# VHH binders against FERM and PDZ domain-containing protein 2 (FRMPD2): the designs that were tried, part 12

Target 1, 301 residues: FERM and PDZ domain-containing protein 2 (FRMPD2), of Homo sapiens (Human) (q68dx3r342to642)
Amino acid sequence: RDLCVVLLNGQHLEVKCDVESTVGAVFNAVTSFANLEELTYFGLAYMKSKEFFFLDSETRLCKIAPEGWREQPQKTSMNTFTLFLRIKFFVSHYGLLQHSLTRHQFYLQLRKDILEERLYCNEEILLQLGVLALQAEFGNYPKEQVESKPYFHVEDYIPASLIERMTALRVQVEVSEMHRLSSALWGEDAELKFLRVTQQLPEYGVLVHQVFSEKRRPEEEMALGICAKGVIVYEVKNNSRIAMLRFQWRETGKISTYQKKFTITSSVTGKKHTFVTDSAKTSKYLLDLCSAQHGFNAQMG

## First folded at step 3 (VHH)

Design a23 (framework vhh_gocatamig_d2)
Fold by ESMFold2-Fast, scan of step 3:
Structure a23 (fold): chain B 301 residues (1-301), chain A 122 residues (1-122)
Amino acid sequence: as target 1 above (301 residues)
Amino acid sequence: EVQLVESGGGLVQPGGSLTLSCAASGFTFSDYALAWYRQAPGKKRELVAGISYGGRTVYMDSVKGRFTISRDNAKNSVYLQMNSLRAEDTAVYYCARGETYYIDSEGAFDYWGQGTLVTVSS
């Protein structure tokens, strides 16, 4: 059977597997193909409603495959089985990463998260990150650049919402001028500066999932952010997230689920905070993700 | 494939000691809680000791101070050091993989080893 795995560099890999193949077998094949050595930080995930859900290595593919995958060894355009190789555990500082290829994967992930509006930051930083990506990918501003001939596409460097607010022409002009005036860093040095900037952001390394308060109106949305340092509760207004509450793991008591409900208890105040998800499976996933992130934090110190 | 393989059981005299080991494979060991359960002939299984992925431990009252559970994430192993053994400790001991923070019920464990027999008699 066939399965498509999307890599952080944009490649789509067709992976041949059996009905009995596990997520772990596919992960090993894909990371081997990508020449990754520091596997601890990575996982395979599926996408549902623009959110990524990481899969356990022991899971059999047939249990998570789309309808009819088992019965159709040849892929058709009607039914696709797609997984994503993504970073599941984010280090606080890139200096903890031993290999340049691992650092490059972190760069690609964070750059993609900025563009897809999974990682939020202010306008100034978005423009700075776009310029750093241009330095990393194109090097120095081209000396023979003609103003009427753009050398890059703004949508590859700046998120769509900012392009819509500023207009494509204004973004092109401002980013090009910042690039022209920027330092002569390129390649890996520009990527490391990009990592340093993103690692200082409050939303760095946070895995975000939509939830609802059990007492809120249906039109009021919340999000739950789960990361190495703990859990963040967000209020969603328009298309932005506002952090309302932060739980560090040391301040986190019991976490439990029942049906579509996910409950976290503060060990400091004793207060219980209950959230409603779209399914019992999602609630159980959030509990498992919290356990995995807490375990990762404990191992890193 | 998730596997848990116990070893270290045997015959020991009252007051003696044994160390049980459980070797795990087929999953990310550091993400899971692990527990030791035991079952004596004609009795229900009971939780002896548990350890969370963060290293927090629980023990049944009758083994507190005598037994110590520990884990080695580098070796994908969990251990039960049993001291001052009593005839009432005679049972088949099972290693179990549990989910997350909670190890307070048998239903929280989804994979079990085959068991290792511990006999305490003179």
Scores: ipSAE 0.000, ipTM 0.083, lowest interface PAE 23.2, mean pLDDT 82

Design a24 (framework vhh_gocatamig_d2)
Fold by ESMFold2-Fast, scan of step 3:
Structure a24 (fold): chain B 301 residues (1-301), chain A 123 residues (1-123)
Amino acid sequence: as target 1 above (301 residues)
Amino acid sequence: EVQLVESGGGLVQPGGSLTLSCAASGSTFSDYALAWYRQAPGKKRELVAGIYSRGSTVYMDSVKGRFTISRDNAKNSVYLQMNSLRAEDTAVYYCAAETYYIEGSKTYTYDYWGQGTLVTVSS
């Protein structure tokens, strides 16, 4: 049976497995192929409604596979089973990462998350990050450059929403000028500076999932951000997220689920905050993700 | 290695002027691109002005026409002339030098930063 795993560098790896294969077996094969040494930070996830859901190593592939995958080994079907190798646990600074390949994977994921608007930050920082990525991937500003000739495509470095607000021409001019001033940085050094900048962002390492208000108002779209430091409650309006509440783990009491409901209790105020998800499975997943992130935070100090 | 030391910061009234200086020691100064950054309380560090090794300059929109960056390679120094200062120019100002890469060598280096000099624009 065939399974496709999408790597952070964009490569699609075809993995051969059977109906009894586990997520953990696939994870081991994929990370071995990618020559990754520091496995603690990584996981395999499936994508549903533009959100990533991480899988436990003990899960059998047949439990999560598309319908028909179990019944038809190696038949050329349009029903592709796709998983993603992603970073599940984010360190507070890159100095905790010991191998260049691990730092490179963090760079690739944060770079992609910025472009695909999963990680948001201010306009000035978005331009700075674009320049650092251009320096890391393209190299130094070309000395023989004719100013009227473009040497890069802005959409590969700057999020679409910012290009629409500033115009492509203004973005290209500002990024080119900033790139000229950063001509001394190359490859890994530019990537490390990118990591240093992103690790200071409020949304760094936050895994975001859509939820709804308990008060039966489906117009009030919300999101929960779950990270090493705790839980963030967002209000979602016009494709933008506004942080309404932030709970560090020390400020978090009991977390519980019941059917489609996910409840978090403030240990400071004693107040209960209840959210509604699309399924009991999603609510249970959020609870398990909170436990995993809290455990990771305790391990790192 | 390059070490940078800023000077010239201080308290000035709105509409006043200041000149910041940055002196460099170590490597070949003329090969570096040099820049002035600033960081106001509670805000992120931002590029104010830069000067490339060939003499070309760049400025943040809010300081164009008010600030002028220059370099003196013989004195290993870079300067920021600030005119028509406003309350929003209040910040710690940092001098930075961009390192260079030698083609054919896999030697990577980082930006060099000074310790900063405080500029306060207040009545």
Scores: ipSAE 0.000, ipTM 0.096, lowest interface PAE 22.3, mean pLDDT 80

Design a25 (framework vhh_7mjh_2)
Fold by ESMFold2-Fast, scan of step 3:
Structure a25 (fold): chain B 301 residues (1-301), chain A 122 residues (1-122)
Amino acid sequence: as target 1 above (301 residues)
Amino acid sequence: EVQLVESGGGLVQPGGSLRLSCAASGFTFDDYAMSWVRQAPGKGLEWIGRIYRSGSTSYNPSLKSLVTISRDNSKNTLYLQMNSLRAEDTATYYCARGETYYIDSEGAFDIWGQGTTVTVSS
């Protein structure tokens, strides 16, 4: 039997396994293939409705495989079994990471999350991050450059929404000029600057999942952001998230689930905040994710 | 019957260059993307890069400035050119069809071919 694991460097790794194989076995194979030594920050996840759901190492692959999963040539259909190697636990500063390859994986994930619009920031920072990525991946501005000929594709460095607002030509011109003026940083140094910039963002390291509030209209979407510091409650308007409430773990009295309901009780006010998910499975997953993030935070402190 | 045979490894001084080859047989080489992977002594596998059937390439960003992957479909051969070699590039280099990685029944990992060993030392 086979499955596809998408790595942070863009590689789609075809992993051959059997029906009894566990998520942990695949994780060990994939992280060994990627030459990772600091494994505690990483996990394997599946994607459902544009959201990542991390899997426990003990889970057997057959329990989570799509209907019709069997050994056959890999198909580009919905029946293809695909998992993602992603960072589950985010450190506050890259200096806490022991190995350069681990720092590089953090760079690749944050780079991808910015580009795919999972991590939001303002236009000025998006352009800065695009230039840093160009500096890291391409190197210094090419001295032999003919201004009329592009040497990179804007969609590889700048989110689609910003390209639509500014136009591709304007983005190309502004990024090229910023790149020409910023020849001081390249390679790993540019990646570390990228990490420093992203690690200062309010939504850095936040894992986001769609929810609904019992008190809000059905047409009003919400999201929960779960991270090392606690839980963030977002109101989703158009394609943007607005933080409405923040619960640090010290300010959280308890978290409970009942069927499709997920409830956070404030230790400060005693007030209960109840959210509705798409399933009992999702509610239980959010509780487990909160427990894991809280444990990680305690381990860091 | 499907076979990949790596060659060209050996002892190289720091700063030197080396070209590795991979001879493919038992399948239609032109129909597949091909990859290079390496494993340093006592370390895990590190993906180097791939080349698509069209000739377009994708590299591990950590290694992009060091390596170039190419192919000759008329000879069913894949190449890895390495320049400015460092002691840390000492590894066994493997050729792989597509991006396939196997977990065998013994818990060991199954990689195509035995690889070719590159040692960078004075």
Scores: ipSAE 0.000, ipTM 0.169, lowest interface PAE 20.7, mean pLDDT 81

Design a26 (framework vhh_7mjh_2)
Fold by ESMFold2-Fast, scan of step 3:
Structure a26 (fold): chain B 301 residues (1-301), chain A 125 residues (1-125)
Amino acid sequence: as target 1 above (301 residues)
Amino acid sequence: EVQLVESGGGLVQPGGSLRLSCAASGFTFSDYGMSWVRQAPGKGLEWIGRIYYTGRTSYNPSLKSLVTISRDNSKNTLYLQMNSLRAEDTATYYCARGETYYIEGDTVTSYFDYWGQGTTVTVSS
């Protein structure tokens, strides 16, 4: 049987497996192929409704595969089984990463998260990050550049929402000008600067999932951010997130689930905050993710 | 329709340098990532490195200090610069378009949708 694993560098790996294959076996094969040595930070995930759900290594592929995959492996073109190699645990500083390839993977993940609007920041920082990505990928501003024709595509460096707000031409002009004036960093040094900038952002390393308030209308969208530091409760408006509450693990009492409900209790105030998800499976996943992130935080300090 | 033609191979002394070229035709070269792969006599294929359509490069860690991949989109040409050549670098060098990988158990194989004919590099005194 075949499944596709998408790597952070955009490569698609076709992995041959059988009905007994586990997520862990695929993870080991894929990370070995990618020459990753610091495996603790990575996981395999599937995507549902634009959100990534990390899989346990013991899970058998046949339990999560699309309908027909196990029974028609070579004939079933419409049931493509796709997984993603992604960073699940984010270090607070890139200096904690020992290998350059691990740092490069963090760069690719954060760059992708910016472009896919999973990691939010202000316009000034978005433009700065775009220029740093240009420095990392093209080096210094091209000497013989023709102003009327861009040497890059803005959509590869700047999020679509900002391009729509500023216009593509305006973004092209501003990013090109910033790149022309910036000649100090390129290659790996530009990637490390990109990491330094992103690691200072409030939303850095936060895994975000849509939820709804138990006490509010279902149309009032909220999100839970789960990270090494704890849980963040967001109100979602106009594709932007506003942090309403922050729970550090030390300040987090009991986390529990019941059916579609996910409840977190503040150890500081004693108040219970209940959220509604799309399914009991999603609520349980959020609880498991909280447990994993808390454990990671304990290991890293 | 798609054609990749390597050139620049030949006999080189140990410690020498060599630059290989790959001329591409039949497709929009600037839209594709390109790779270099080699095969030593009696050995399997060894991936050298790639250059994405953005110009970003990635190398086999075992070869990173010895090679540089570049491209000239105005000439539809891919380059491989090799320095400090050793006898074990003797191989047929191929340029290839794209990259797909297959993992079967412990075996990892690379697949490219188009390959060149190859150019032979012999490192000998």
Scores: ipSAE 0.000, ipTM 0.185, lowest interface PAE 17.3, mean pLDDT 82

Design a27 (framework vhh_8k46_1)
Fold by ESMFold2-Fast, scan of step 3:
Structure a27 (fold): chain B 301 residues (1-301), chain A 123 residues (1-123)
Amino acid sequence: as target 1 above (301 residues)
Amino acid sequence: AVQLQASGGGFVQPGGSLRLSCAASGRTFSDYAMGWFRQAPGKEREFVSAISWSGGRTYYADSVKGRFTISRDNSKNTVYLQMNSLRAEDTATYYCAADSGETYYITEGYDYWGQGTQVTVSS
């Protein structure tokens, strides 16, 4: 049977597996193919409702495969079983990464998260990041550039919402001028500057999942952001997330789940904050993700 | 309300094994999630492992994953911690704790605690 794993460079890798294959076996095959050595930061995830859910290495593929996958002939594309190689644990500074290929994978994921609007920041920084990506991928501004003929597509560097707000022509002109005026960073140096800028953002390394407050109506959408530093509570309005509350791990006493309920208890105030998820499985997943992120934080200092 | 008593600690050499037991008295043991914590002299109490009320979910601190196994026997009102490949760093007083829900403890916050049992790993 066939499984498609989407890599951070956009490549779709076809992986051969059987009904007894585990997520861990696929992870090892994919990371070996990609020549990754610092595996601690990576995981395999499936996507549900535009959210990524990371899988345990012991999980059998047949438990998570779409209906009909077991019955499909090998090398069929009628029903695609798709997983994603993604970064699960984010370091605070790229200097903690030993290998250039690991730093490159962080660059690719943050670039993709910016474009897919999973990582938010202000317009000035979005334009700066787009220019840094142009420096990384094209090098310096082309010597004999004709103003009327663009050398790049704005949608590959700037998120769609900003293009819609500013217009494509204005974005193209402003990004091109910023590129022309930028200093002589290129290749890996431009990628490292991109990482440095993104690693300072409040939303850096935050894994976001939709929830609802017990104290609010279901139509008042909320989200939980889970990261190495702790948990962030967001209010979601007009497709934007506003941070309402932040729990650092040292300020968190315990995390509990019961059926569809997910509860965070403050170690400082003793106050309980309860959220409702779409299922008991999701609540359990959020608890496991919190455990994993807290463990990563403790390991890194 | 549940009363907990931990036992099974002792002296072992590095690489050895011990099984800790936590006996619960009272009622509704099968309704509680159970956890193990440890505290070394001069250190903060740290989470070791937890098991759901049904036994269907288990959680482990990274320092003990692959070496320790938590289990429970609801017919005996007892939770166990099987400790294999013990290290000097595992030397601590081990405590069991109970909570009425499925819980991951970051700091001390369990509802009910046992008196603890000493584990010493030394050559």
Scores: ipSAE 0.063, ipTM 0.508, lowest interface PAE 4.4, mean pLDDT 84

Design a28 (framework vhh_8k46_1)
Fold by ESMFold2-Fast, scan of step 3:
Structure a28 (fold): chain B 301 residues (1-301), chain A 123 residues (1-123)
Amino acid sequence: as target 1 above (301 residues)
Amino acid sequence: AVQLQASGGGFVQPGGSLRLSCAASGFTFSDYGMGWFRQAPGKEREFVSAISYSGGRTYYADSVKGRFTISRDNSKNTVYLQMNSLRAEDTATYYCAAGETYYIDSEGAYDYWGQGTQVTVSS
């Protein structure tokens, strides 16, 4: 049987497995193929409703596979079993990473998260990050460039929403001008500067999941952001997230779940904040993710 | 020799306006991005605004967005900073800077620096 694992560089790996194969076996095969040595930062995830859910290494593939996968597909026209290699734990500074290939994976993930609008920042920083990505991939502005003909596609460097606001032509002109004026930074050095800029962003390393407030109408969308620093409560309005409350781990008391409910208690105020998820499975996942992120923060402190 | 001459500073009441100018000489002005930085008493220098060599792109610190406007006139080798709705916290010495490559987060991106012009916002 086959499953597809999407790598951060966009490559799709067809991984051979059987019905008894575990997520851990696939993770080992994929990271070995990618020549990764610093494995603690990475995980395999499935995507549901545009959100990534990380899988435990002991999970059997057949329990998460789409319908019919266990029965062996007879035709190519079938639901593809797809997993993603993603960064689960984000370091505060790239200098903590030992290997250049690990730093490169962080660059690819943050680059992709910016383009897919999983990581938000202001317009000025988005343009700066696009220029740094051009420096990383093309080096200095090409001397033979004809102004009327682009040497890159704006959609590969700037998120769609900004292209829609500015227009593709204006983005192309602004990014090309900034690239022409950029320093003689290229390759890994440009990637490291990209990492430095993104690591200063408030939403850097935040894993976001949709929830609903128990105290508000169920149709009013909220989101929880879970990261090494703690938990962020977002209000979702007009396809954007606004941070309403931030809990540092030291300020976080008991975290508990009951059915579809996820509850965080403030150790400072004693207040309980209860959120409703789409399932008991999701609530338990959020609890486990909080425990994992808190443990990571304690290890890095 | 390269020179950047900043002017237009002064004393103004809160809510008032000032226009700063920076006249450049000794280099090809139209090839350089221009920036404004400020330094309040007892503080380190901070970024205020920047403009690309063509004038096609402008950048602003969050504290000044919507109140300040940067512009340039390449025919006069001059960059301007129009400061509206001034607040007491805008009180600082304002510096202009020129760089072939600029990033708003780095003073090191700027090759040439002008002398400061003082802005005081006080009732």
Scores: ipSAE 0.000, ipTM 0.097, lowest interface PAE 22.2, mean pLDDT 83

Design a29 (framework vhh_8k46_1)
Fold by ESMFold2-Fast, scan of step 3:
Structure a29 (fold): chain B 301 residues (1-301), chain A 123 residues (1-123)
Amino acid sequence: as target 1 above (301 residues)
Amino acid sequence: AVQLQASGGGFVQPGGSLRLSCAASGRTFSSYAMGWFRQAPGKEREFVSAISWSGGSTYYADSVKGRFTISRDNSKNTVYLQMNSLRAEDTATYYCAADSGTEYYITYGYDYWGQGTQVTVSS
């Protein structure tokens, strides 16, 4: 049977497996192919409703595969089974990463998260990050191409929402001018500056999942952001997220689930904050993700 | 709904090895995350290591990382802690604990606790 794994560089790997193959076996094959050495930070995830759900290494592929995959191997062409190699645990500073390829993977993920609007920041920083990506990928502004044709496509460097607000022409002019005026920061050094800038952002390393408020009207959308430092509660308005509350692990006494409900209990006030998910499976996943992130935070410091 | 019995402790010289076992009784052991904690004389209980319900994720305290290995055998309802390169400061009573998967306490993270097993590292 066939399984497609999408890498952070955009490459699609076709992985051959059996009905009894595990997520861990695929993870090992994929990370070996990608020459990754610092595996602690990475995981395999599937995407559901634009959200990534990380898989445990002992999970058998047949338990998570699309309908028909287990019984009819030829159906993989009709029922595509796709997983993603993604960063699950984010370090506070790139200097904690020992291998340049690991730093490069962090760069690729953060670039992609900016473009897909998973990582939010203000317009000035978005333009700065686009320029740093141009420095990383093209080097210094190409003098001989000034009057001819653009040397890049704005949609590869700036998120669609900003392009729509500013117009493609204004983004092209602004980014090109900033690139022309930028210092001679090149290649890996430009990537490291990109990482330094993104690592200062409030949403850096935050894994976001849709939830609903139990206390408010059921139709009001919210999101939970789960990261190494704790949990962030977002209000979702006009396809954007606004942070309302932040729970650091030291301020969190307990996390619990009951059916579709996910509850955070403050260690400071004893107050309970309950959220509703789409399923008991999702609520348990959020608890497991919180446990994993808390464990990672304890390991780092 | 799980009862835990820790065993395998003993006396060992510095640099030696011990394997601790935690046998679980009750239904659905394979659905529980498991952990090891220790308490040295006159000190507070501290986290040592944890393993997810499937065994796919493991966690270690910095003081034991690279020396201790946690594993589980769901067919035997048992979790293990392999302790290598033991040091005098590893001397403690070791406890195993289980997490039902529905509650996670940030301080401990575990619902069920077993009886301890004494580990003494001395020349």
Scores: ipSAE 0.038, ipTM 0.493, lowest interface PAE 6.0, mean pLDDT 83

Design a3 (from e3 with S31D S52R Y53W; framework vhh_etentamig_d1)
Fold by ESMFold2-Fast, scan of step 3:
Parts: structure tokens; sequence; C-alpha cells
Structure a3 (fold): chain B 301 residues (1-301), chain A 123 residues (1-123)
């Protein structure tokens, strides 16, 4: 049977498996293929409604596969079964990573998250990150640059929303000029600077999931950000996320679920904050993710 | 009706070992994370350890890390806690709890269910 795993470099890896195969077996095969040695930071996830849901290694593929996958031979698959290799646990500083390939994977993930608008920051930093990516990929500004010929596509380096606000031409001019003036770093050094910049962002390493407020109107969309440091509550308006509350783990007394409801209880105020998810499965997943992130934080600190 | 029945407690000498069990019924055990919580005489409840529904991830309070091992057998609907290098301060009634509630503050109040099993570490 066929399963497609999308790697952080954009490669689609076809994995051969059977109905008894587990997520863990696929994870081991994929990370072995990618030559990864520091596996604790990575996980396999499926994507639903533009959100990533990490899978437990003991989960059997047939439990999460599209309808009919179990019964279909490889060549007659009606539905594509796709998983993603992603970073689940984010270290506070790249110096904690022992292998250059692990650092490279962190670079690829953060680069992609910026571009896909999963990790946002101000305009100045977005332009800086784009220039660092150009340094990593092309090296120094081309010595014999022809003014009328572009040497890169802005959409490969700058988020679509910023291109829309600034215009493609202005972005290209500003990024090219910044690249011309920043000829000190290339290759891995540029990637490490990219990591250093992104690791200082408030939303670095935050896994975001859509929720709704129990007390507000049904149309008021919110999101929960879950990370090594705790939970962030966002208000979502016009495709933008605004941080409303931040709960460090030390400020969180307990997290509980009941049906579609997910509740955070503050250890500081004793107040309960209840959110509604799309399903009981999603609420249980968020609790499990919080447990995993808290455990990772305890192991690192 | 959710039922949890703890067993395996007893009197043990410092440095000794005990294995606790929790028999679960009334729900699909393999769908839920599970926890161990203890309450020492005169103290509030303390979260000890947690395990995911599959057994793939385990978590421990700092006070027991390296000494205790949580595990589960989904085919038997049973949760276990292997306790090694026991100390006098491990003396408590031990309870198992379904992991639908995750406690960040290990000294926080817990929704304790069942009778628990008493562990006494004494010379």
Amino acid sequence: as target 1 above (301 residues)
Amino acid sequence: EVQLLESGGGLVQPGGSLRLSCAASGFTFSDYGMSWVRQAPGKGPEWVSGIRWSGGSTYYADSVKGRFTISRDNSKNTLYLQMNSLRAEDTAVYYCARGETYYIDSEGAFDIRGQGTLVTVSS
C-alpha cells in the first residue's frame, strides 16, 4: 500500500506499508531516509482544515487512512493518503541542536512557516528573513546583476500578504537592495542567523488550532497556540491573529476536556477559560498536545 | 459507569520496590490517557505520572523521575506503576485517574476517584 510523506524540503516521499503498519514504523523509515539523528523534535502529522495534527507512534495507519485505503491495492488507490514530517518540539536556541542537518530542518520549517503565514512578525523582520534566505540559497548579491532581469521570485521569500500590501515591485526593489548591502554571510551561517532571528519571536514554536469562545457569539473565531512555554489565546479577525492572553505553564493549574469543550484553569486567578472545538476528538487532541509540550518543557529546563 | 480499582500497595522497606495496578472498566481504556496521583498523610494530592492512550509517551513528577515507571496493557485494561528505590516520603494512598484532565501544578487539587491503594515505606 502507498502513503505519501511530505518532507520539509518539499520532497514527496512514497512509503510502502501494509494494513498493520504503525505511524512509528513510517516515522522511522522517513527519518532514516532523511538521515535525521536527533528524532525527539520531530513527528508525523496529518493536515485538516490547514492545521497539522500530530500522530502517536503506536497509531495504526488504517485508523487514520482515507476511506477504502485498507481494501485498495497500491495502483488503484482512489484517495491520496498524505502525512507530513514536521517539527513538534522547538528548542529555545539552535545551539542545543547537535547536528547540522537538524539545524537545517529547523531552518526549513521556520522558513516555510513564515512563507505560509503560520508564523508572523513585523514587516521589517519579514524583509530581513527574506534577505537571509536569499543569502542561504544564492550567496552574495550577483556581481554582474542586470537591472532589468530579476534573479529571484518575491513569492518564494516574502509572504503573500506583505507582497499585497507593499506591491511585488517594491518588495523586489527593497529585498534586492538589502541583499546587495548584506554580503557577509552565506550558506549555513545565513541559516543560523535566520534561526536566531525567528527564535526571538513571541510566536516561535507555537502550534495553532482554531477554537470558538463558549460565551461569545458563534461567529467570533479564536485560536489556541500551544508551545513549550504554555498556551496563547488568540482573537482571529480579517485573517490575522491577535494575542489576547498568555498562560505560562506555571500560571496554569489544570487543563480539562468534556465533549467539544476545552478548559484552561489559571493557577494565578482561579478563573476558567472554556473554548469550543469542532469535535470531542479535537478537544482530546489539544489536551494531549498540552501534556506533550509541558513534558518537553520540563525535560529541557 | 466508569470504574477504576487500584491494588498492589503494602508495607515495604526503604530502597525496596512495589508494583501498583489499576483495573479499568466501563469505558474504552485504549482511547484514554491515564495518570497516577498520590496523597500523603496530612498533605494535598500530588500528581505522580501520566501515560498517553497508546503507551507511547510517559511523564513524571520531578520527585519520582528515574525511580518510577508508568506503563499500561490495553489488552487487559490495566494501568501499572513500577516503584523502585522507595523512600519514606513516597508513603501515600495512590489513585489512578483517567487522563481527560491534565494537571500542571502537581500539588493542585485533583478529582480523585475510587478507594486507592496504600503504600507505606517504613523501616
Scores: ipSAE 0.008, ipTM 0.412, lowest interface PAE 9.1, mean pLDDT 84

Design a30 (framework vhh_7b2m_4)
Fold by ESMFold2-Fast, scan of step 3:
Structure a30 (fold): chain B 301 residues (1-301), chain A 122 residues (1-122)
Amino acid sequence: as target 1 above (301 residues)
Amino acid sequence: EVQLVESGGGLVQAGGSLRLSCAASGFTFSDYAVGWYRQAPGKQRVVVASISYGGSTKYSNSVKGRFTISRDNAKNTVYLQMNSLKPEDTAVYYCAAGETYYIDSEGAFDYWGQGTQVTVSS
């Protein structure tokens, strides 16, 4: 059978496997193909409702495959099985990464997360990151550039929401001017500056999942952000996230699940915070993700 | 209803290895986090290692690099591979399971086994 794995460079890799293949076998094949050596930071995930859910290496593909994939005797585009190679664990500084290809993968993911609005930051920083990406991917401001001639597409470097707020013309003018005044960083140097800027953001390395407060109406949405440092509780209003609470792992005494409920208890105050997810499976996943992130944090010191 | 049964303990010389097993019954094993604890004579019970629903692991500083926890959901079993054993590892080893994951090592699981004795001679 076939499945598609989407790589961070945009490549769609067709992976041949059998019905008994595991997520781990696919992960090994994909990372080998991509020539990755520092595997600790990466995982395979499926996407559901615009969110990524990382898969355990022991999971059989047939258990997560679309309806009919296991029983499909012919190669067809019907019931396409798609997974994503994503960064699951984020280092605080790119200097901790030993290989340039690993640093490049971090750049590609953060670049993509900015454009897809999974990583939020203010307008000034979004423009700065767009210019750094333009410098890394296009190179220096063109010597023969005429003031009125466009040389790049704003939608390739700036999130759609910012383009809508500022207008495409204003974005083009501001990004072009910033590019012209750029420090002339080249390729990897521009990527490393992009990483340095993003690694200082409060939203850096945070894996976000939709939840609901136990005490709120169904139309009111919250989100949980899970990262190496702990858990962030967000209130979601007008398509934006506002951090309401932050729990460092040392401040977290107990995490438990019961059916669709996910509960985190402060070790400092003893207060319980209960959230409702879409399923018992999602609640258990969030608990497992918390365990994984806590373990990663302990390992890195 | 819920039962956990440890096995694989015994007497071993310093530098040797043992593999402990914990067989679970009476619940959906794959839905539970599982941990190994140990208690030496006259001392408090302390956490050794734990493994989540999805296989994420956590180890106490005293065993990092020497012990490995793993699970086999098809066999409803969790394992603790103990290498480079020291006399200080001598204790009764307990497995424990629960729907609750404790971040601090002072936490406890909901269900406990009867324990298996590990003795490391110098």
Scores: ipSAE 0.000, ipTM 0.245, lowest interface PAE 14.4, mean pLDDT 83

